VH-VL binders against Rho GTPase-activating protein SYDE2 (SYDE2). Designs and how they scored, part 20

Target 1, 120 residues: Rho GTPase-activating protein SYDE2 (SYDE2), of Homo sapiens (Human) (q5vt97r660to779)
Amino acid sequence: IDAFRHYSFSDQPKCSQYISGLMSVHFYGAEDLKPPRIDSKDVFCAIQVDSVNKARTALLTCRTTFLDMDHTFNIEIENAQHLKLVVFSWEPTPRKNRVCCHGTVVLPTLFRVTKTHQLA
Short names: E, the ipSAE of ESMFold2; O, the ipSAE of OpenDDE; V2, 0.75 times the mean of E and O plus 0.25 times the DockQ between their complexes.

## First folded at step 8 (VH-VL; framework fv_firastotug)

Design k3 (from b18 with heavy chain D104E; at its last look DockQ between E and O 0.43; V2 from the best seeds 0.00; counts 0 for: pae E 2.8 > 2)
Fold by ESMFold2, look of step 8:
Structure k3 (fold): chain C 120 residues (1-120), chain A 124 residues (1-124), chain B 108 residues (1-108)
Amino acid sequence: as target 1 above (120 residues)
Amino acid sequence: EVQLVESGGGLVQPGGSLRLSCAASGYSISSDYYWSWIRQAPGKGLEWLAYIDWSGDTRYSTSLKSRLTISRDNSKNTLYLQLNSLRAEDTAVYYCARSEYFYETSGPYYFDYWGQGTLVTVSS
Amino acid sequence: DIQLTQSPSSLSASVGDRVTITCRASQSVSDYYLAWYQQKPGKAPKLLIYDASDRATGIPSRFSGSGSGTDFTLTISSLQPEDFATYYCQQYGSWPYTFGQGTKVEIK
């Protein structure tokens, strides 16, 4: 299943329904990113299920507040209630962690709608 | 400049309830951080209670989960902590604090900004 | 849960002294994920050191951190009048993230 996701943030209540299965998530792009400090910056997109990282893209170059892409994640989920798609920025630092300046979330309400399509 | 201001503390009877507020300024609470409540009993150390992140996802201290509710109002840029069934052991200064949202962890790192705290006293 | 035990629980020192505070974890803290905070009476904690050894912005060079695994150290190389406070360690290597019980540094 290809679930369309647009970059957005929403503070909506969690869905009480749980889903399990193999999911294909097609990511078309993101908007409202923080402006790059220079003409471009490297970013990556990650899928988090119930706040756990499940998958991510390779580094992508982002030149505007908009990231246009055509990427499909294939993930297996079990008893999931909450799906997030998050855009992280990559910046060199003395820290031991990869640096993130931006983020996004997949709406829980939209996730309920995609559940009505049978997962194969 | 990021600033956090707690309010809503005071005297409460055992078994009572109280709602704490944390007003943030200089940065949006929905942008890309974890926002936590941390308390400190008089003369004691620090205890993490709960967080809400920029996306609205929440997590609670296991021992306190049944008595706490963290929430927020993005339009007021304000965090809340609802305390229920209060006991004498809940007497403490309650702080809100911010930490970076990194890919590598599923929770707050270190806390780079703290509010001034608000005192909650549970006694009769 | 990882328990953090600080030593000593309190100490008395004079201006100019070298002060060493330790933080021992009940199990290994991965990737140097340990921070140190300073707290003065009536004030909120202030971040001093993160990632075991990196100073936070605006923190004087007399503060240094070291260690890994289960044993971590905060050192104040030449104690100043403004350094009399309580110091806490915090680990963020494993959730839930926990704090040490504190070390109070007093004027002799």
Scores: ipSAE 0.262, ipTM 0.685, lowest interface PAE 2.8, mean pLDDT 76
Fold by OpenDDE, look of step 8:
Structure k3 (fold): chain C 120 residues (1-120), chain A 124 residues (1-124), chain B 108 residues (1-108)
Amino acid sequence: as target 1 above (120 residues)
Amino acid sequence: EVQLVESGGGLVQPGGSLRLSCAASGYSISSDYYWSWIRQAPGKGLEWLAYIDWSGDTRYSTSLKSRLTISRDNSKNTLYLQLNSLRAEDTAVYYCARSEYFYETSGPYYFDYWGQGTLVTVSS
Amino acid sequence: DIQLTQSPSSLSASVGDRVTITCRASQSVSDYYLAWYQQKPGKAPKLLIYDASDRATGIPSRFSGSGSGTDFTLTISSLQPEDFATYYCQQYGSWPYTFGQGTKVEIK
């Protein structure tokens, strides 16, 4: 964790640029989860580019506010700005997957500096 | 409980601009959900204008995109709408509304919370 | 764009009546993504039904929604005094999201 750079989305400058290419994302975990209902502890992590779902993990068991993960995804992006990492859980009403936690990365500003990042 | 309060409405001349505010309480607009502006001309139906989600992604009505800007101030927990080059047909009550963010959607779902609306009248 | 046409545009009814409002879509609405709202004069719309048939929190059981594809219906089984209002359907199955023109339910 000490090797990861703390990333604050709110501190990012406004960006009007877009990026395209193939991006590899590796998940180590998610923290500060709002736990799902007690009767269902299944969650999954989704990768969204802007408003489009690109990939997701299989169901994972949420035991605490921290979710351990070890998943790698290769995502093709086109004219993209935001990478969203969202943890979802099933809710019987309204029969949808709701957000447990999320993080957002501004892609153009991130990859302007270097091509490889470790973010927390 | 979530509350939305619109302000900034009033009388504006054609060619002018409006800037509306939607003060949200009970929930942070940067934490979750889609936040939309929807308008209703007097005696007419409802028209969706734009949304901004918790990440700051925006989408606009195609017909009004060139004149609309939706934004927010997280520190004030306030949503904004700017509409330029106003016309008489822009006269309407403008509502801000909330929609939940689900995995299954690529935009807002139904609107579960609405503000009381603010009237904008475009007239000479 | 999906156009929603409600029928009728207005109707008169009495307390206790069964009221049916139809919403027809110009093309199929995906995944039953159809909502109904109630709006009273000078007030914001209030969500009644979502996903075609699910009642929003706090909505009385006399309100029900049904339908799929291009044809949807809102039913008030027994009209109450507080139900006189304008009702709107809204689809969120495809971009852009659109509303019906409204149905005004007036007292007879």
Scores: ipSAE 0.808, ipTM 0.924, lowest interface PAE 0.5, mean pLDDT 93
ESMFold2 (binder alone), look of step 8: mean pLDDT 87; pTM 0.887

Design k4 (from b18 with heavy chain S106Y; at its last look DockQ between E and O 0.58; V2 from the best seeds 0.00; counts 0 for: pae E 4.2 > 2)
Fold by OpenDDE, look of step 8:
Structure k4 (fold): chain C 120 residues (1-120), chain A 124 residues (1-124), chain B 108 residues (1-108)
Amino acid sequence: as target 1 above (120 residues)
Amino acid sequence: EVQLVESGGGLVQPGGSLRLSCAASGYSISSDYYWSWIRQAPGKGLEWLAYIDWSGDTRYSTSLKSRLTISRDNSKNTLYLQLNSLRAEDTAVYYCARSEYFYDTYGPYYFDYWGQGTLVTVSS
Amino acid sequence: DIQLTQSPSSLSASVGDRVTITCRASQSVSDYYLAWYQQKPGKAPKLLIYDASDRATGIPSRFSGSGSGTDFTLTISSLQPEDFATYYCQQYGSWPYTFGQGTKVEIK
């Protein structure tokens, strides 16, 4: 984890730029999860580009506030700004998948520097 | 409990601009949810204007997009709306409202929390 | 865009009456994604029903929603004094989301 750079979305400047291409994302884990409100501890992680779902993991078991993951996704993006990594869990009321935790990456500013990043 | 309080309304001349604020308490506007502005002309129905989600993504009403700007200040936990080139038909009570963020929604669903609104009157 | 037309635009009723309000969509609303709101004069709308038939937290059981496709209904089984207000339907099945024109429930 020492090899990862701490990334703060709130510290990112506003960007009017957009980025396109093929992006590979590898998930190692998620921290600070809000536990599901039901007995089921099943969650999944979704990759969203701006407001569009691009991919998701299979169901994973949430045991603690930390979710271990080992998943790689190849995502085609077009004129995009934000990469959102969101962990969801099903709740019977109102029968929706609710957010357990999330992270956002500003893509144009990130890839302006280098093409490869390890973020925490 | 979540509370939303709009401010900035008043009398504005045609061609002017309005800048409204929505102070949120009980929840951080950058943590989750969609945050929308919705207006209601006197004696009329409800019209959705714009939203900003927890990540800062925005969407606008097609008819008003060129005149609208929705923004936020996380440090103040405040939502803003700017509407330029005001017309008489922009006279309305302007509400801020919250919608939960769900998977596969691509936008707000229903609005579970509303402010009490702020009246903007456009008149010469 | 999906247009929502409520019927009637206004009605008069007495306490204890059964009140039915209809919301008709110009095209099918996906996944029962319809909400109902109550609004009193000078106040913000209050969420009553979501997903066509689910009551929001704290909403009395006398309020019920039903319907699918293009036809939805809000029913107040026994009208109470505090229920005199304007009611709005809203669809969120297709962008852009839209509201009905409202139904005013007045005292007879």
Scores: ipSAE 0.705, ipTM 0.912, lowest interface PAE 0.6, mean pLDDT 92
Fold by ESMFold2, look of step 8:
Structure k4 (fold): chain C 120 residues (1-120), chain A 124 residues (1-124), chain B 108 residues (1-108)
Amino acid sequence: as target 1 above (120 residues)
Amino acid sequence: EVQLVESGGGLVQPGGSLRLSCAASGYSISSDYYWSWIRQAPGKGLEWLAYIDWSGDTRYSTSLKSRLTISRDNSKNTLYLQLNSLRAEDTAVYYCARSEYFYDTYGPYYFDYWGQGTLVTVSS
Amino acid sequence: DIQLTQSPSSLSASVGDRVTITCRASQSVSDYYLAWYQQKPGKAPKLLIYDASDRATGIPSRFSGSGSGTDFTLTISSLQPEDFATYYCQQYGSWPYTFGQGTKVEIK
């Protein structure tokens, strides 16, 4: 019940730039998950770049609104603006795997912060 | 429960423009789902036009892409459809509708909630 | 694009009749990606069936769907007066997603 304050998409920086590269994404956890149905207690996490699935985890057991994990995604991105991390419920059919929670990162904003640190 | 209310329809002249609104309540349009516009000409079938998803990504019908713009205002929980270069064939009831965001989809599958629609009439 | 053709385009039936509506796709629809909607005059469409055979929340059991590939059916096992409407199929197996032309059901 001790949910992490989730990111508000209404406050995301606007960015028109696109970026390319290789990246590693380390996912530590999520809060405020929508509870799975009684018969759907497993979840998986997926990375999407501009709404295209790029990677996902194996199944994880979740019975609460909090997910604690330590997972690394290694992905190649090309001409992209948004990175989405989405937690889906697992169901017998893939078409019924529903969103439990999500987050979005505007990629050019992330690289500007990293570049500034290196220049300093 | 989720409710969708369209507005902004009316009579317009050929070549004109119009902006339709869809006010959502009971759920945030930035939290989940695909949010679509679908139209129906009088006495005709249904035609999907465009979507904007919870993250702000958009997609358009290829036949209408140059004349439509879908957008949203998250602070008002409202999505919009801008219609440009209107023609008589654009006379229709315009609906907004919601679809679940599934893992392995190519876009909105089926539409589980619909607004009541707003009529756009392009004068003959 | 996958074209959906519904048959018949219209029908008249009595209360209590079994009504069957067919939706034929111009090419195979993958993984049962077919939905059915009911639309009453002056109202928005309402989802009846998704994934070819699964009833949406609150839909009476007299509505059932079946089929796969190119041929799908909607069946109303015992037609009620409130079932006077136009019915549409919709495929979501291949982009762009498309609707059938509709079947109007009139109660005699």
Scores: ipSAE 0.147, ipTM 0.671, lowest interface PAE 4.2, mean pLDDT 77
ESMFold2 (binder alone), look of step 8: mean pLDDT 88; pTM 0.896

Design k5 (from b18 with heavy chain S31D; at its last look DockQ between E and O 0.60; V2 from the best seeds 0.00; counts 0 for: pae E 4.0 > 2)
Fold by ESMFold2, look of step 8:
Structure k5 (fold): chain C 120 residues (1-120), chain A 124 residues (1-124), chain B 108 residues (1-108)
Amino acid sequence: as target 1 above (120 residues)
Amino acid sequence: EVQLVESGGGLVQPGGSLRLSCAASGYSISDDYYWSWIRQAPGKGLEWLAYIDWSGDTRYSTSLKSRLTISRDNSKNTLYLQLNSLRAEDTAVYYCARSEYFYDTSGPYYFDYWGQGTLVTVSS
Amino acid sequence: DIQLTQSPSSLSASVGDRVTITCRASQSVSDYYLAWYQQKPGKAPKLLIYDASDRATGIPSRFSGSGSGTDFTLTISSLQPEDFATYYCQQYGSWPYTFGQGTKVEIK
């Protein structure tokens, strides 16, 4: 699955299949982020599969409404439908880490025979 | 602030279907929250029914799962609840509610915003 | 499912009284994941307390929450006329997230 250069949540597909395997995801950055809270300028990026956290980055400093990065996530998935890429604000208490931006990939659509285009 | 307005309530017959709407304002329903339906039978407590999150992932109450469908229309900023095979026990005020989407979440933790509710009566 | 049992089911009190409501869980609720709501007749519930003891935005300081594990309390230090309502606890430590049966606070 490709890293998202330009996020658009208007293309949030719905899934009816499940897949398993080992996947590499390359993440190049995000734009139009909600800025972190005043007391924390740090963010982190997480990968969730069917709403379960699978991987995350170290803390990244966020100066503006954009985040540049070059990161590869290597994850093992099992009976999965959705891959979510979510940027969270860092907080001392984990349940207070709120979303800064997000993207979703419907995994079965990446394994279709029909041609499709993914734009970064 | 966030505003949630339910509609679609009223009197329905047993065996029929219920389709409710929740129009949201102040935030996009595709942003970064969980959006839930919760009901309250007359004189009774609260019962969580289903959620749909910002990404479109859904989850349902086990007891009602076979009869429920939650959905949304992002262009209208509106979520919907379809309940089929209506029974007298489905008579209730139906609320939509919002929960924050935290990193360490497995579902909607607590509900910080609620609509005013819409009454559904299933009788005769 | 974690069952939440509130005590008392109802009570009568006067303005100025100190009121304590308990919420007992059938299993330990992890990480203080318990909330309290206030509901007035004909109105939606309103969040009062989250994470066992943290007041929601705009909630007066006379409302306080405490407890952990299986035993949680909501305290109203000096009951006001607007506090006559039904109060619910809710746990979110284990799926499915459940509500207590409610405690009605009435005027004496």
Scores: ipSAE 0.187, ipTM 0.680, lowest interface PAE 4.0, mean pLDDT 77
Fold by OpenDDE, look of step 8:
Structure k5 (fold): chain C 120 residues (1-120), chain A 124 residues (1-124), chain B 108 residues (1-108)
Amino acid sequence: as target 1 above (120 residues)
Amino acid sequence: EVQLVESGGGLVQPGGSLRLSCAASGYSISDDYYWSWIRQAPGKGLEWLAYIDWSGDTRYSTSLKSRLTISRDNSKNTLYLQLNSLRAEDTAVYYCARSEYFYDTSGPYYFDYWGQGTLVTVSS
Amino acid sequence: DIQLTQSPSSLSASVGDRVTITCRASQSVSDYYLAWYQQKPGKAPKLLIYDASDRATGIPSRFSGSGSGTDFTLTISSLQPEDFATYYCQQYGSWPYTFGQGTKVEIK
């Protein structure tokens, strides 16, 4: 945890640049989850690039506001700006997967500095 | 309760620009959801214009993309719409509306909250 | 683009009547992604139905939606005085999202 850099999306400068390539993302966990409904503790984490779903985990059990994860994804990106990490939970009404928590990373700005990052 | 209040409407000359605001309360526009602008010409139907999601990603109507800019100020919890090179056919009530963010590649779904709209009249 | 055509464009009805409005899509709407809205003069649209048949929160049971593919219907089982308004369908199954031209329900 001490090796992770706190990342604030709101503090990122506006970027008009785009990035392409193959990106590897490793999930260690998610915090500050809005708990799913009591009758369902199943959640999954999705990787979105801009508005496109790229990958997701299998169903995970959400026990607390913190979700432990150990997942790696290789994502091909083309002319992308935002990496979105979103935790979803199924809701019977309106029969959709709702957001439990999310984070956004500005890709061009991030990889302008270095090619490897650990973010919290 | 979520409330949306549009402002900035009025009389504008052709070739001018409009800048509309949508003040949101009861929920932060940066936390979740899609936020859209939708307009309705007098006595006509509804036309979707643009949206911005919680991450700041935007999408525009194809026909109006070159003239439209949707933006937001998180500190003010306010949504904005800029429309340039105004024409008479841009006369309409402009609504801001909210759509929940679901696991989907298509963008927003239905619009569950609407403002009361602000009228823009383009006339010489 | 998917075009939505509502039928009829307008109708006259009395309190207590059963009212049916149809919405025809130029191509199939995916996953039943069709919504209905009610709009009264000078007011913003109000969501009535989503996902073709699910009632939004607070919507009376007299409102119901049905349909799939290219044909959808909104039914008001027993028209009430407050139901005189214009109704719109909207698809969100394919980009760009589009609305029907509206159906005005007037008092007879």
Scores: ipSAE 0.722, ipTM 0.914, lowest interface PAE 0.6, mean pLDDT 92
ESMFold2 (binder alone), look of step 8: mean pLDDT 87; pTM 0.894

Design k6 (from b18 with light chain R55L; at its last look DockQ between E and O 0.52; V2 from the best seeds 0.00; counts 0 for: pae E 4.0 > 2)
Fold by OpenDDE, look of step 8:
Structure k6 (fold): chain C 120 residues (1-120), chain A 124 residues (1-124), chain B 108 residues (1-108)
Amino acid sequence: as target 1 above (120 residues)
Amino acid sequence: EVQLVESGGGLVQPGGSLRLSCAASGYSISSDYYWSWIRQAPGKGLEWLAYIDWSGDTRYSTSLKSRLTISRDNSKNTLYLQLNSLRAEDTAVYYCARSEYFYDTSGPYYFDYWGQGTLVTVSS
Amino acid sequence: DIQLTQSPSSLSASVGDRVTITCRASQSVSDYYLAWYQQKPGKAPKLLIYDASDLATGIPSRFSGSGSGTDFTLTISSLQPEDFATYYCQQYGSWPYTFGQGTKVEIK
C-alpha cells in the first residue's frame, strides 16, 4: 500500500466547484473501525455522494479494526462535491445502521490535478 | 458527556448581522453526526434553520437560505451561524443541536443533544 | 412541506392524571419518523420519544408514544409535578423536517 497517497480531508481547501461524470471507485479496505456490538459483526460499506446514497457492498464480517475489501463501483455523479465512504453496522437500538468509520474526498479538488488516484 | 454551549446573542439593530457560536465538548463535531441550528421566537414554536454534517455538507431552510451561513472550526470544535439583514422577526432563542448520522437518511433525524440557547433580540 | 398540528394547544391537568397529546400531520409521515420533545421555561427541548414509540435514554416509562401515518399520540400515564411543560412533535420522514406548534401542559 506504499503506492497510496495519504489523503486528509481537513487539509483540503474550501471547495466552491462541482464535478459531473462517471467515476469508478475501488475499495481495498477500511481501517480504524469502531467495532460493532459483539452480538452483530456484520457491516457494509456505502458510497455516498454528498447527501445521496449511490451504492453499498453486501454484508461483510468485521473481525478487527481493519476491514479487508475488494469491491469496485461505477458511480454516476452530477454537480457533486463530496465523495463519502462510510462503513455501517446494524444496531438494534434504535434499529438503524450506525457509522463505524468514514472518509470524505473532495472531488473537484482531487480531479483537478489528475483523473486517477490511489488514496489512503 | 456531550455538551453544547451557544454564545454571541444580544441586542442587534435591524439590518445588522448576528454571528453565533456553539462550543461543543465531549465529542468532535468533525467525527460524526449532523449539527443544526434551531431557533424559537418568544412564546412560539421551533424552527429548523440549517445543518452541517461531519463531512461539511450543509443544508439551509429555504426561506432563510440567502441570509444564513453555517460553518465550523474543527480546531476549536465550534459550530457557527451567521444571519445577515436581520429583521424583527429574527428575534429568537437560537439553539445548536446534534443528530446522529444513519444510513439512508436525508438529513438529521431527531435531536438528542441541545445547547442552552442564546437570545438574539432585533430591535431599533 | 408537512405541517404538524398538535391538539390541544394547551390543557390543564392534575398530578396523577392520564394525559394524551395528539400530533396530526398534513400528509403521511414515512417510516414512523416522529419524535416528541419536552421543553420547560427557559430551557432547551429534551428528546422524549423517537421513531413514534421508542423511549429516549433516561426518559421515565410513564411517557409513551404511538401512531402512524398522519396521527400520532404522546401519552403520560400518570402526570408528575416535573411533567408540567410544553411538548412538541417533530417529523423527520420528509424534508424539510418540521415541528408541531406545541402543547402546554399546565397545572389545574
Scores: ipSAE 0.758, ipTM 0.918, lowest interface PAE 0.6, mean pLDDT 92
Fold by ESMFold2, look of step 8:
Structure k6 (fold): chain C 120 residues (1-120), chain A 124 residues (1-124), chain B 108 residues (1-108)
Amino acid sequence: as target 1 above (120 residues)
Amino acid sequence: EVQLVESGGGLVQPGGSLRLSCAASGYSISSDYYWSWIRQAPGKGLEWLAYIDWSGDTRYSTSLKSRLTISRDNSKNTLYLQLNSLRAEDTAVYYCARSEYFYDTSGPYYFDYWGQGTLVTVSS
Amino acid sequence: DIQLTQSPSSLSASVGDRVTITCRASQSVSDYYLAWYQQKPGKAPKLLIYDASDLATGIPSRFSGSGSGTDFTLTISSLQPEDFATYYCQQYGSWPYTFGQGTKVEIK
């Protein structure tokens, strides 16, 4: 089964830069989640910076392979290069939270696209 | 069905280098797991060497970090291990293995799939 | 680092015997994060037990694990001909994750 989808602004990082600051990340949803073993599955979304968990949602009920949500993460980052957004399943037995899907973005690339235009 | 096949073993002289391959099939190495290299010297126990996860994050055994590089080629669904400055004690069977990526993990938990291994012999 | 010491290093047993192998950690293994593997000559290790006591998929119920803290055991309740192998414990409670030195189970 295909347990994840992700999109990148580029195929590879354009440069090896590190970014610091406060950022807001709005998550609209995910698709192609792993098929639930039952009709519904409890999941949560986590945001990781360089593989360190920074924030997560409460448990959400997901009845399909699609998760629609309107959630904003506000996180502090320091000297970071990669942002991961990962949807984990809550496993009642065994008690292990497995990945349902994920995406990554290279932070220097995202920073360049958020630069404001100046009209002069 | 996940299958892991190591290759690149053989006879190597001391001071040389080796590059091992682990071809994965039945599952994408970029999906949602940890992928590790583990070795076993003849008649000895198991020694974890390094991992690379689905996102490309890596970690190495502290004692071997200066001589190891783990890498991958997602288009070939293949993992690699480069070991430099080979010594007699590097003679071992080298395995690649898979571990589940859990939320609270700081690395591979246990290894649910293993390759058959490839033998590296460092002649004296 | 957590050092795992298995006992005995080797044992000889007959089919039908109850076999117990111990794994002692140099410091407490948190959250019961210990696994057991079986390895036959010329083969890769095979996962038997995870989280100290949970049976891996497809493993016969004659295998069981127990313990916590620094002392863990693998038990084979009635040894079968296919169980003659070397057994390893592995901890994943604290980085770096480490393996025991192995216990060889041979036919008597």
Scores: ipSAE 0.161, ipTM 0.667, lowest interface PAE 4.0, mean pLDDT 76
ESMFold2 (binder alone), look of step 8: mean pLDDT 88; pTM 0.897

